# Ledger of designs, part 301: VHH binders against o75319

Target 1, 181 residues: o75319
Amino acid sequence: GNHIPERWKDYLPVGQRMPGTRFIAFKVPLQKSFEKKLAPEECFSPLDLFNKIREQNEELGLIIDLTYTQRYYKPEDLPETVPYLKIFTVGHQVPDDETIFKFKHAVNGFLKENKDNDKLIGVHCTHGLNRTGYLICRYLIDVEGVRPDDAIELFNRCRGHCLERQNYIEDLQNGPIRKNW
Key: E = the ipSAE of ESMFold2; O = the ipSAE of OpenDDE; V2 = 0.75 times the mean of E and O plus 0.25 times the DockQ between their complexes.

## First folded at step 21 (VHH)

Design nu2 (framework vhh_4orz_3; at its last fold request DockQ between E and O 0.94; V2 from the best seeds 0.88)
Fold by OpenDDE, fold request of step 22:
Structure nu2 (fold): chain B 181 residues (1-181), chain A 120 residues (1-120)
Amino acid sequence: as target 1 above (181 residues)
Amino acid sequence: EVQLVESGGGLVQAGGSLRLFCAASGFTFSSYAMAWLRQAPGKRREWVAFIANVGRTYYADSVKDRFTISRDNAKNTVSLQMNSLKPEDTAIYFCAAKDWPTLYGSYDYWGQGTQVTVSS
């Protein structure tokens, strides 16, 4: 169905580039069929996503979709030049090792192949906050060696919203390092 | 043989300026991100400035608007222009290279460092 996700309107559509990284987080864009349920100023489509990214003088090189559904938009709604990766990620619980590994592998592959440009990895779940923030921070902590609190602060500042899930925060701060490639 | 050789360090009065240089050899310079880090006596090594292979720059808050990092791929050099120097900028400054596009993480190659001393 095309019902608006709960609290979706409460979050900024797009965050800012995380300095020192190639990450940018955003809430899930909604395909045109959702527009009839939104005020014009609340609409955020795949097209709007790219417009907002462009307004920041950035360019997306990859979109990682962490939502656990395919009802929000179609990969065909994206430019053909921007690869789309779906990683079905269950909400509210800390992602499992396989999910984390898939995310890390995708990020590493992108960075390896895109050294010659400055394109961003766009990451989103439903709100572009908890699952998104956890996996980005998990990457920064496990792969880049960033202190957990620094990673969380950086993500929160750039997303414009703070991670909300205590289990995610606790795992990032005190949990074990997860498997890398 | 990979080499990073820093130069330009020295003694300067507070408010003064220095320009550090790092000459690189032995690897494909243009494909590497470069950074300057510093370590003061009794303090932890800290990141100062970063420049990606594509030219994007980042600065530590403590040096923002005072320091400028730049690179010359034709000469295989990276520079750090340091203005409005403060006594707290006193440290050994290291040039480092990273075969990766991001700021965070470890660096592949390091220089031996150059001493910068800022007097009051």
Scores: ipSAE 0.900, ipTM 0.941, lowest interface PAE 0.4, mean pLDDT 96
Fold by ESMFold2, fold request of step 22:
Structure nu2 (fold): chain B 181 residues (1-181), chain A 120 residues (1-120)
Amino acid sequence: as target 1 above (181 residues)
Amino acid sequence: EVQLVESGGGLVQAGGSLRLFCAASGFTFSSYAMAWLRQAPGKRREWVAFIANVGRTYYADSVKDRFTISRDNAKNTVSLQMNSLKPEDTAIYFCAAKDWPTLYGSYDYWGQGTQVTVSS
């Protein structure tokens, strides 16, 4: 059987919309096949994701999946037709410039095409924390000019968990601004 | 020519209320997000309130529950209702606009500002 990701149970499933942005972060939803290894209260499926977003009176307009694998769920498991983009993001290391650029391009494209609605960009990696938080903060810093500490604070508060990886935090706080083009 | 013209500023007693208006022309107002920012003497300019073209609003913590931003696409105006005013609200208030749905980042157009002075 499918192994649940390590420590996945310890994280809140879905964060809150980040004020002033179109971002919401969450941990990877797990398709039905994982549920035999989960207590009922631990389940977080693609359907559960959409229900929790709806409970916040929000709507997803794009899902950006930062994982390297398709084993957790498939886009066809999503209960609604929602644009889906996978950006393979190496864990444990600061994402490379190509990955950062691809994320920025996807976000800017979405915002331009969705100016007339209020839909959210859902971003997840495995836990919805370190890679997810890094790329969201990198976007806010480089593209929108948010101070690093303010971006990190906003993400942590809205995710409900603090960024954990020190090399990510250090790069956000003290590393170079990445090119937006 | 694009213009944003603020009005409604003035002197008001602490605890009082004031309503600012911003009249917009020269662009498709209904497509733009609008914001109020302010600059107090000796301070950096800070955002106060934001309203997206679709109507979602955000407020700075310092004004939350006291100020209300609203827009009227028929009149091409944005307004700021300011209640329970405090001396710390004394500033020049600027209207700003951008063709982008998020609060942060640069604004495309700016008004010249209107003075609000709150006396003790």
Scores: ipSAE 0.815, ipTM 0.909, lowest interface PAE 0.6, mean pLDDT 93
ESMFold2, look of step 21: ipSAE 0.801; ipTM 0.903
ESMFold2 (binder alone), look of step 21: mean pLDDT 87; pTM 0.877
OpenDDE, look of step 21: ipSAE 0.875; ipTM 0.927
ESMFold2, fold request of step 22: ipSAE 0.807, 0.794; ipTM 0.909, 0.898
ESMFold2 (binder alone), fold request of step 22: mean pLDDT 86, 87, 86; pTM 0.877, 0.879, 0.877
OpenDDE, fold request of step 22: ipSAE 0.899, 0.897; ipTM 0.941, 0.939

Design nu3 (framework vhh_4orz_3; at its last look DockQ between E and O 0.91; V2 from the best seeds 0.85)
Fold by ESMFold2, look of step 21:
Structure nu3 (fold): chain B 181 residues (1-181), chain A 120 residues (1-120)
Amino acid sequence: as target 1 above (181 residues)
Amino acid sequence: EVQLVESGGGLVQAGGSLRLFCAASGFTFSSYAMAWLRQAPGKRREWVAFIASVGRTYYADSVKDRFTISRDNAKNTVSLQMNSLKPEDTAIYFCAARDWPTLYGSYDYWGQGTQVTVSS
C-alpha cells in the first residue's frame, strides 16, 4: 500500500514564481492510486500541478524531483515536452556537496538553454519545503550571490510556508563557502 | 566594441520626473536582459529595475509604482521613467546588460553611469 506522506495535507500544493528567478516550488504530486485516501479538495495530481501553473500564467520547462523514492508518480505521467530530472536527496541532513553540485549544474544548464523563453524550473521534494528550500537557497547564495537571509525570506514568502529544519537554516546562514563546480 | 551610454540624468526637484536612456551597441541587444542599478553616496550599488529579453520586468520595492523600465529592441535602447522622485533617489544610475535570463548575479556590460540629483 501507498500511504499518503506524513503531513503532506498540511502544505499548499504549489507556491508562486520567485521574483527575479526561474524557480517555483511545490509538494510532490500524487498519482491516482493515492486518491482513494483523499477528499477531492485534497487531491494534487500531476495534472493538477500543470493546471495550477497555467492558472498563474506560467509554464514549466523542467521538473527537478528531490525525493529519495519513486513511488509517488512516474515521469511518464508528465507531458513529454517537460524534461524531468531526479536528484536523490536524503532527508533530514544537509545535502552533501555532490548533491548540491548536481542541482547547480542542472539549474545552470536549464538557464543556458532557456534564455529566449520565460519557462520555470519546478522543484519538489515530498513537501516542497525543506530539501527544496535548501537547494534553491543554496543556489541563490552560492551562484547568484544573494544574501542568505534574503534568499530564505524570498523562498518562504513564495512557497507560502517557512523553512522548518534548523540545521538547514544554520547551514545556509553560517555554513562553509562552497565552489560551484 | 560593446558600449552602453546613459543619458537623461540631472538635477530635479522632489516630486518631479526624469527619464533615463541607455543606448546599446556592439552586441545583440534583443537577446540580452537589461537592468538599471544605482549607487547612492555611502551605499552599495543596488538594482533598481530589470527587464528580461522576453519583456518580464522586476522592480526594487523602493521604486515600485514610481519607476517604469522599458526597452525598444528596434532602437537598441532601454529607458527608465522615474516619477514622484524623492531625495533618496539621488544616485549614480548605471545601465547594465547580461546574457542570462535572471536578475541576480554579475552583469556582462556596464555603462559609465549618469548622475541623478533630487533636491528637497
Scores: ipSAE 0.768, ipTM 0.888, lowest interface PAE 0.7, mean pLDDT 93
Fold by OpenDDE, look of step 21:
Structure nu3 (fold): chain B 181 residues (1-181), chain A 120 residues (1-120)
Amino acid sequence: as target 1 above (181 residues)
Amino acid sequence: EVQLVESGGGLVQAGGSLRLFCAASGFTFSSYAMAWLRQAPGKRREWVAFIASVGRTYYADSVKDRFTISRDNAKNTVSLQMNSLKPEDTAIYFCAARDWPTLYGSYDYWGQGTQVTVSS
């Protein structure tokens, strides 16, 4: 169906680039079929995503979709020049090691191949907050050696919303480092 | 052989300026991000400034608006212009190279460092 995700309207559509990283987080863009259920100012389509990114003088080089459904938009709605990666990620629970690994591998691969540009990795779940924030922070912590609190603070500040799930926060702060490779 | 050689350090009075240089060799300089880090006596090494291969720069809050990092890929050099120096800027400054486009993480190559002393 094309029902608007719960609380979707409550979140900023697009965050800001995380300084020192190639990450930008955003909430899930919704295809045109959702527009009839939204006020014009609430609409956030794949096209709107790219417009907002452009307004920030940034460019997306990869989109990682962490939603657990395919009903929100189609990869065909994206420019052909921007790779799309789906990592089905269950909400509300800490991602499993496989999911974490997939994310890390994708990010690492992108960074390795995109050293010659400044394109961003766009990451989103439904709200672009909890799953998104966890995996980005997990990467920063496990791979880049960033302090958990620093990673969380950086993400929160740039996303414009704070991670909400205590289990995610707790795992980031006190959980074990996951295998990188 | 990879080499990073810092220069330009010295003694300067508070409020003064210094320009540090780092000459790199032995690797594809233009593909690496470069950074300056510093270590004061009795303190941990801290990141100061970063410049990506594509030129994006980042600065530690403590040096923001006072320090400027730049690179010359033609000469394989990275520089750090330090203005409005403070006694707390006193440290050994290290040039470092990272074959990665991000600020965070470990560096692949290090210089030996250059002493910067700021007197009150």
Scores: ipSAE 0.880, ipTM 0.928, lowest interface PAE 0.5, mean pLDDT 96
ESMFold2 (binder alone), look of step 21: mean pLDDT 86; pTM 0.874

Design nu4 (framework vhh_4orz_3; at its last look DockQ between E and O 0.91; V2 from the best seeds 0.00; counts 0 for: SAP .671 > .668)
Fold by ESMFold2, look of step 21:
Structure nu4 (fold): chain B 181 residues (1-181), chain A 120 residues (1-120)
Amino acid sequence: as target 1 above (181 residues)
Amino acid sequence: EVQLVESGGGLVQAGGSLRLFCAASGFTFSSYAMAWLRQAPGKRREWVAFIASVGRIYYADSVKDRFTISRDNAKNTVSLQMNSLKPEDTAIYFCAAKDWPTLYGSYDYWGQGTQVTVSS
């Protein structure tokens, strides 16, 4: 047995494109070995991810996987060859400057290389909420100059769930602007 | 020399319509995102409408369904059709451009602005 992540069933699989940005957030897709413990309507596989993105008339151009573990799915499980980047992001503390820099670098690189298309950056952690929301908001605040409360509101609305971790929310609202992009 | 030149502003009664134009020169227009922003007296400048080089469009909530942005890459123009105008739409309207695909952040080029005044 594969253990379904805690409360994973409680989250919408995929959010909506965040207007004005190239971001879309989702919870971690689960490879077929997890399906033994899921009802058919509860399944959310790598294939299901791409089908749901297509249903929104969107296209992924990069997946940023923030999870620490590699047990949920492999990049080879994706139905298309899409650039894939794993950024190990500690789940119990505000991410360190190195992690924030790596995320900003990946986003800026994608945007520069994809100016002539409309492809999205898909970002996920386990639930697609706290670590995902923190780093997306940190990018919008530090790089794009979005006000903290506006970034958080945009993320929450488009994800369909509110950021939960108070230390992340506090750092976004009242913490220093990070200069590493 | 890069130039963005707005036109079409003026005085209009509430409920009326107005069409703004922005003529662009001095850069590769088709590769730039274009936006309209506005600044009312005593207020901060705010974005109104955005159109990416690839054609994706965004509107501020306050103008959605009343304003329409469009671009013509053959003529190097962007326009803003403004319908159902309200006194709250009174502002100087600016055309802006950037070589980046997202709404937020800094713009590279700005027009001088055109005044729109909506009377009761």
Scores: ipSAE 0.799, ipTM 0.901, lowest interface PAE 0.6, mean pLDDT 92
Fold by OpenDDE, look of step 21:
Structure nu4 (fold): chain B 181 residues (1-181), chain A 120 residues (1-120)
Amino acid sequence: as target 1 above (181 residues)
Amino acid sequence: EVQLVESGGGLVQAGGSLRLFCAASGFTFSSYAMAWLRQAPGKRREWVAFIASVGRIYYADSVKDRFTISRDNAKNTVSLQMNSLKPEDTAIYFCAAKDWPTLYGSYDYWGQGTQVTVSS
């Protein structure tokens, strides 16, 4: 259906580039059919996403969609020049090793292929916070060797919202390193 | 053979300036991100400045607005202009290269380092 996700309005549409990385997090953009349920200033469409990214003088090179539904927008709503990757990720629980691996693999692949540009990996779940933050931080920790607290702080600061789920935070801080490849 | 050779280090008084150079050879320089890292006695190595192959630059908070990293792909060099030096900047400074676009993680190639000593 076209119901607005719970608490969706509470989150900034788009974060900032995470310095030292190619990541930017945002909440899920909503296709036009959702607009009738939103005030004009609350609307955040795929088009709005790209406009906001441009306003930051950035460019998206990949979108990773971590939502567990396809009702929010269609890949066809995105420019053809920006690849779209769906990784169905269940909310509220720590992503499984397969999900983590898929994410890492996608990120690694992008970085290998995009060394000659400065395009960003746009990552979103519903709110662009918990699932998104966990997987980005997991990558930074496991692959890039960033300290867990530093990764979390960096993400929180750039997203403009802090990770909320204690199980995610705990796993990032104290959980095992997951296989990278 | 890959080589990174640092130069420009030395002794300087607090408030002074130094310019470090790193000459690279043996790899496709323009395709690599370059960085300066430093290690003070008894401390862990820390990154100081980073410049991606495409020119994106990052600085550690401790050196921001004082240090400037630049690269010359034609000459296969990376430089670090260090102004307003402080005693806490005393360290061995290393030039490093990585075939990866991110700031974090390991580097592929390292120089031997150059000593920078800032006296109070």
Scores: ipSAE 0.888, ipTM 0.936, lowest interface PAE 0.5, mean pLDDT 96
ESMFold2 (binder alone), look of step 21: mean pLDDT 86; pTM 0.871

Design nu5 (framework vhh_4orz_3; at its last look DockQ between E and O 0.91; V2 from the best seeds 0.82)
Fold by ESMFold2, look of step 21:
Structure nu5 (fold): chain B 181 residues (1-181), chain A 120 residues (1-120)
Amino acid sequence: as target 1 above (181 residues)
Amino acid sequence: EVQLVESGGGLVQAGGSLRLFCAASGFTFSSYAMAWLRQAPGKRREWVAFIASVGRTYYADSVKDRFTISRDNAKNTVSLQMNSLKPEDTAIYFCAAKEWPTLYGSYDYWGQGTQVTVSS
């Protein structure tokens, strides 16, 4: 149905560009049909997403949607055509190696094709926090060589909320480095 | 053959200023991100400043508001203006380049370095 995801109202809609990277994180935008259960000030639609990005003087060049479901919005309902990629990511568990590889491949492909602009990769799950933070940090650690604590701090600060799930934090800090190919 | 050649290093008293230059050749300079990194005696190399091909800049917290990175695509040079120098800025400064738009990760090309020494 059109139930508002649990605790979705508790999170800032959009974070800030993560300095030194091309990432920006946000919670899932909700299409118009969800707004019956929201006060006007609580709404965060696909249009609202693009307006907030513009207000930061930024531009999206790719949206990576990590949700396992397709019910929140459709890419064709976006106010402008932006490349869109869905990576079905199961919640509550550390993503498997296949999911991590798909994410790394998508990011590397974007960076290769967008060397001559300053466009951002927008990444979201339901809340734009745990799965989103894990995969962004996994990329920074494995591909960019960032220390785990530094990656986590950067994500938390720019998202405006701290990673919450201890299994994700533990895997980032103490788990194995994953292969990039 | 790719070359990055640093210049402008030397001895300066604390509170002074110094400008480093890096001359690049052998690659398409305008397509590369450029950075300055430094290595103090007995320390690991650390990044100092970064400038993307499109001109976006980043600075390490330790040098923010004191150092300015800039690039001149017509002359194939990147420079680092260093103001309000402190003894802890003493290091070998390296110019580096990569064809990736992000600060972190490995660099494709490196200069040989130029010594900056800040006396108290």
Scores: ipSAE 0.727, ipTM 0.869, lowest interface PAE 0.8, mean pLDDT 92
Fold by OpenDDE, look of step 21:
Structure nu5 (fold): chain B 181 residues (1-181), chain A 120 residues (1-120)
Amino acid sequence: as target 1 above (181 residues)
Amino acid sequence: EVQLVESGGGLVQAGGSLRLFCAASGFTFSSYAMAWLRQAPGKRREWVAFIASVGRTYYADSVKDRFTISRDNAKNTVSLQMNSLKPEDTAIYFCAAKEWPTLYGSYDYWGQGTQVTVSS
């Protein structure tokens, strides 16, 4: 259906580029059919996403969609020049090793192919916070060797909201390293 | 053979300036991100400045607004302009290269380092 996700309005539409990375997090954009349920200033469509990214003088090179539904927008709503990757990720629970691996693999693939530019990997779940933050931080920790607290702080600061799920935070801080390749 | 050769280090008084250079050879320089790292006596090596292959720069908080990293792809060089130097900037400075286009993680190639000493 076209119901607005719970608490969706509470989160900034788009974060900032994470310095030193190619990541930017945002909440899920909603297709036009949702607009009738939103005030004009609350609307955040795929088009709005790209406009906001441009306003930051950035460019998206990949969108990773971690939502567990396809009702929010269609890949066809995105520019053809920006690849779209769906990784169905269950909310509220720590992503499984397969999900983590898929994410890492996608990121690595992008980085290998985009060394000659500065395009960003846009990552979102519903709110662009918990699932999104976990997987980005997991990548930074496991692949880039960033300290867990530093990764979390960096993500929180750039997203403009802090990771909320204690199980995610705990796993990032104290959980095992997951397989990279 | 890959080589990174640092130069420009030396002794300088607090408040002074130095410019470090790193000459690279043996790899496709323009495709690599470059960085300066430093290691003070008894301390861990720390990242100082980073410049991506496409030119985006990052700085450690401790050197922000004082240091400037730049690169010349035509000459295969990276430089570090260090202004307003402080005694705590005293360290061996290393030039490093990485193909991976991120600030974090390991570097592929390292120079031997150049000593920078800032006297009070």
Scores: ipSAE 0.849, ipTM 0.915, lowest interface PAE 0.5, mean pLDDT 96
ESMFold2 (binder alone), look of step 21: mean pLDDT 87; pTM 0.875

Design nu6 (framework vhh_4orz_3; at its last fold request DockQ between E and O 0.95; V2 from the best seeds 0.88)
Fold by ESMFold2, fold request of step 22:
Structure nu6 (fold): chain B 181 residues (1-181), chain A 120 residues (1-120)
Amino acid sequence: as target 1 above (181 residues)
Amino acid sequence: EVQLVESGGGLVQAGGSLRLFCAASGFTFSSYAMAWLRQAPGKRREWVAFIASVGRRYYADSVKDRFTISRDNAKNTVSLQMNSLKPEDTAIYFCAAKDWPTLYGSYDYWGQGTQVTVSS
């Protein structure tokens, strides 16, 4: 069956737009087949995602999916007008330089093509926290020159949960700048 | 040649108001994000206010609810209304522009700056 990911229920579904950026983070939406194992108030489907974004008076222009699986929802469940990009990102370890570069390239490409609108880049892993927070913060630090502690604080506040993995936090605070090109 | 020319600076008493203007030329103003930054003596330059080409605004925490950024695409100007001024607002204020939609990162063009001095 469709096992609910560990601790998934413990996290707020969708964060808030990160001021000064085009990022919003959320946990993985779960398609209808998971809902048998969820109370009604626990459900968070692809449709629920878009409804919650609209409630914030925002619009998604890209979804970057950092999970290693396609079992949670199908890209076909998303509006055809919203591009979807999968970047396989291993858990539990700091993402490698090629994963970081792919993320930076995707973000920069989106921003270049979306200068005339205000659409957001939605980023999720399973919980929308550790891998998601790491890559967003790595982008802000390396590409936009934000100080590590400021990037982490901004992400934590807007996600509504603090980054949990100490190896990620330590790498953001003390690790090297990664290449942008 | 791109030019950003700031005006409206001067000496004011604490609690007073000033309105800064930035006149832009040499680029497609309506497609650029605009910002005001400031630099006090001996301090690093810090951003103050930002307005995207699409009109979304951001403010530094230290100036929220006191300063208002506006743009006029017909006149190619950006303004900064500064109310309830404090001595710590004393700085050279710079207008900046970039062809990119986000607040952080590098700006493409900079003005020469206009001095704002707030006395107690």
Scores: ipSAE 0.818, ipTM 0.909, lowest interface PAE 0.6, mean pLDDT 93
Fold by OpenDDE, fold request of step 22:
Structure nu6 (fold): chain B 181 residues (1-181), chain A 120 residues (1-120)
Amino acid sequence: as target 1 above (181 residues)
Amino acid sequence: EVQLVESGGGLVQAGGSLRLFCAASGFTFSSYAMAWLRQAPGKRREWVAFIASVGRRYYADSVKDRFTISRDNAKNTVSLQMNSLKPEDTAIYFCAAKDWPTLYGSYDYWGQGTQVTVSS
């Protein structure tokens, strides 16, 4: 249905570019049908997403949607020039190896093909925080060799909110490196 | 053969300036991100400045507003303008290159380094 996700209003719509990376995290944009349940200033549509990105003088080159539903917006709501990738990711639990691999593969492919521009990978789950933060950090740790605490700090600072799920944090800090490709 | 050759290092008094250069050859320079890293005696190597192939720049907090990284693709060079130098800036400075758009991770090519000494 068109019910607003729990606590969705509590989070900043869009974070900042993570310096040294091509990542930007945001909460899930909601299609027009949700607007009647929101105050005007609370609305955050796919169109609003792109407007906010432009306000930061950035450009999205890829959107990775980690939500486990398709009710929030449709890929058709996005510009045709921006690829959309859905990775169904169950909430609250540490993503499995397949999910992590899919994310890593997508990110690596994007970076390989977009070395000649400065476009960003936009990543979101429902709140753009826990699943989003985990997978971004997992990539930085496993693929780019970033220290777990540095990755987490970088994400938290740029998102404007801190990872909340202890199981995610624990896995990032002390869990095993997940297989890449 | 790939080569990165640093120059411009030397002895300078605190508050002074130096400009380091790195001349690259043997690879498609314009498609690579370039970086400067430094290693002081007894300390781990640390990242100093980064410039992507498309020109985006990043700086370590310790050198921000004092150092400026730039590149000249026509000359296959990357430079580091170092102003307001401090004794703690004393280190061997390395030029590095990577065929990747991000700051983090390993670099593909390294120079031999150039010594920078800042006296009190």
Scores: ipSAE 0.901, ipTM 0.943, lowest interface PAE 0.4, mean pLDDT 96
ESMFold2, look of step 21: ipSAE 0.789; ipTM 0.892
ESMFold2 (binder alone), look of step 21: mean pLDDT 86; pTM 0.873
OpenDDE, look of step 21: ipSAE 0.890; ipTM 0.936
ESMFold2, fold request of step 22: ipSAE 0.782, 0.816; ipTM 0.896, 0.903
ESMFold2 (binder alone), fold request of step 22: mean pLDDT 86, 86, 86; pTM 0.872, 0.874, 0.874
OpenDDE, fold request of step 22: ipSAE 0.900, 0.901; ipTM 0.942, 0.942

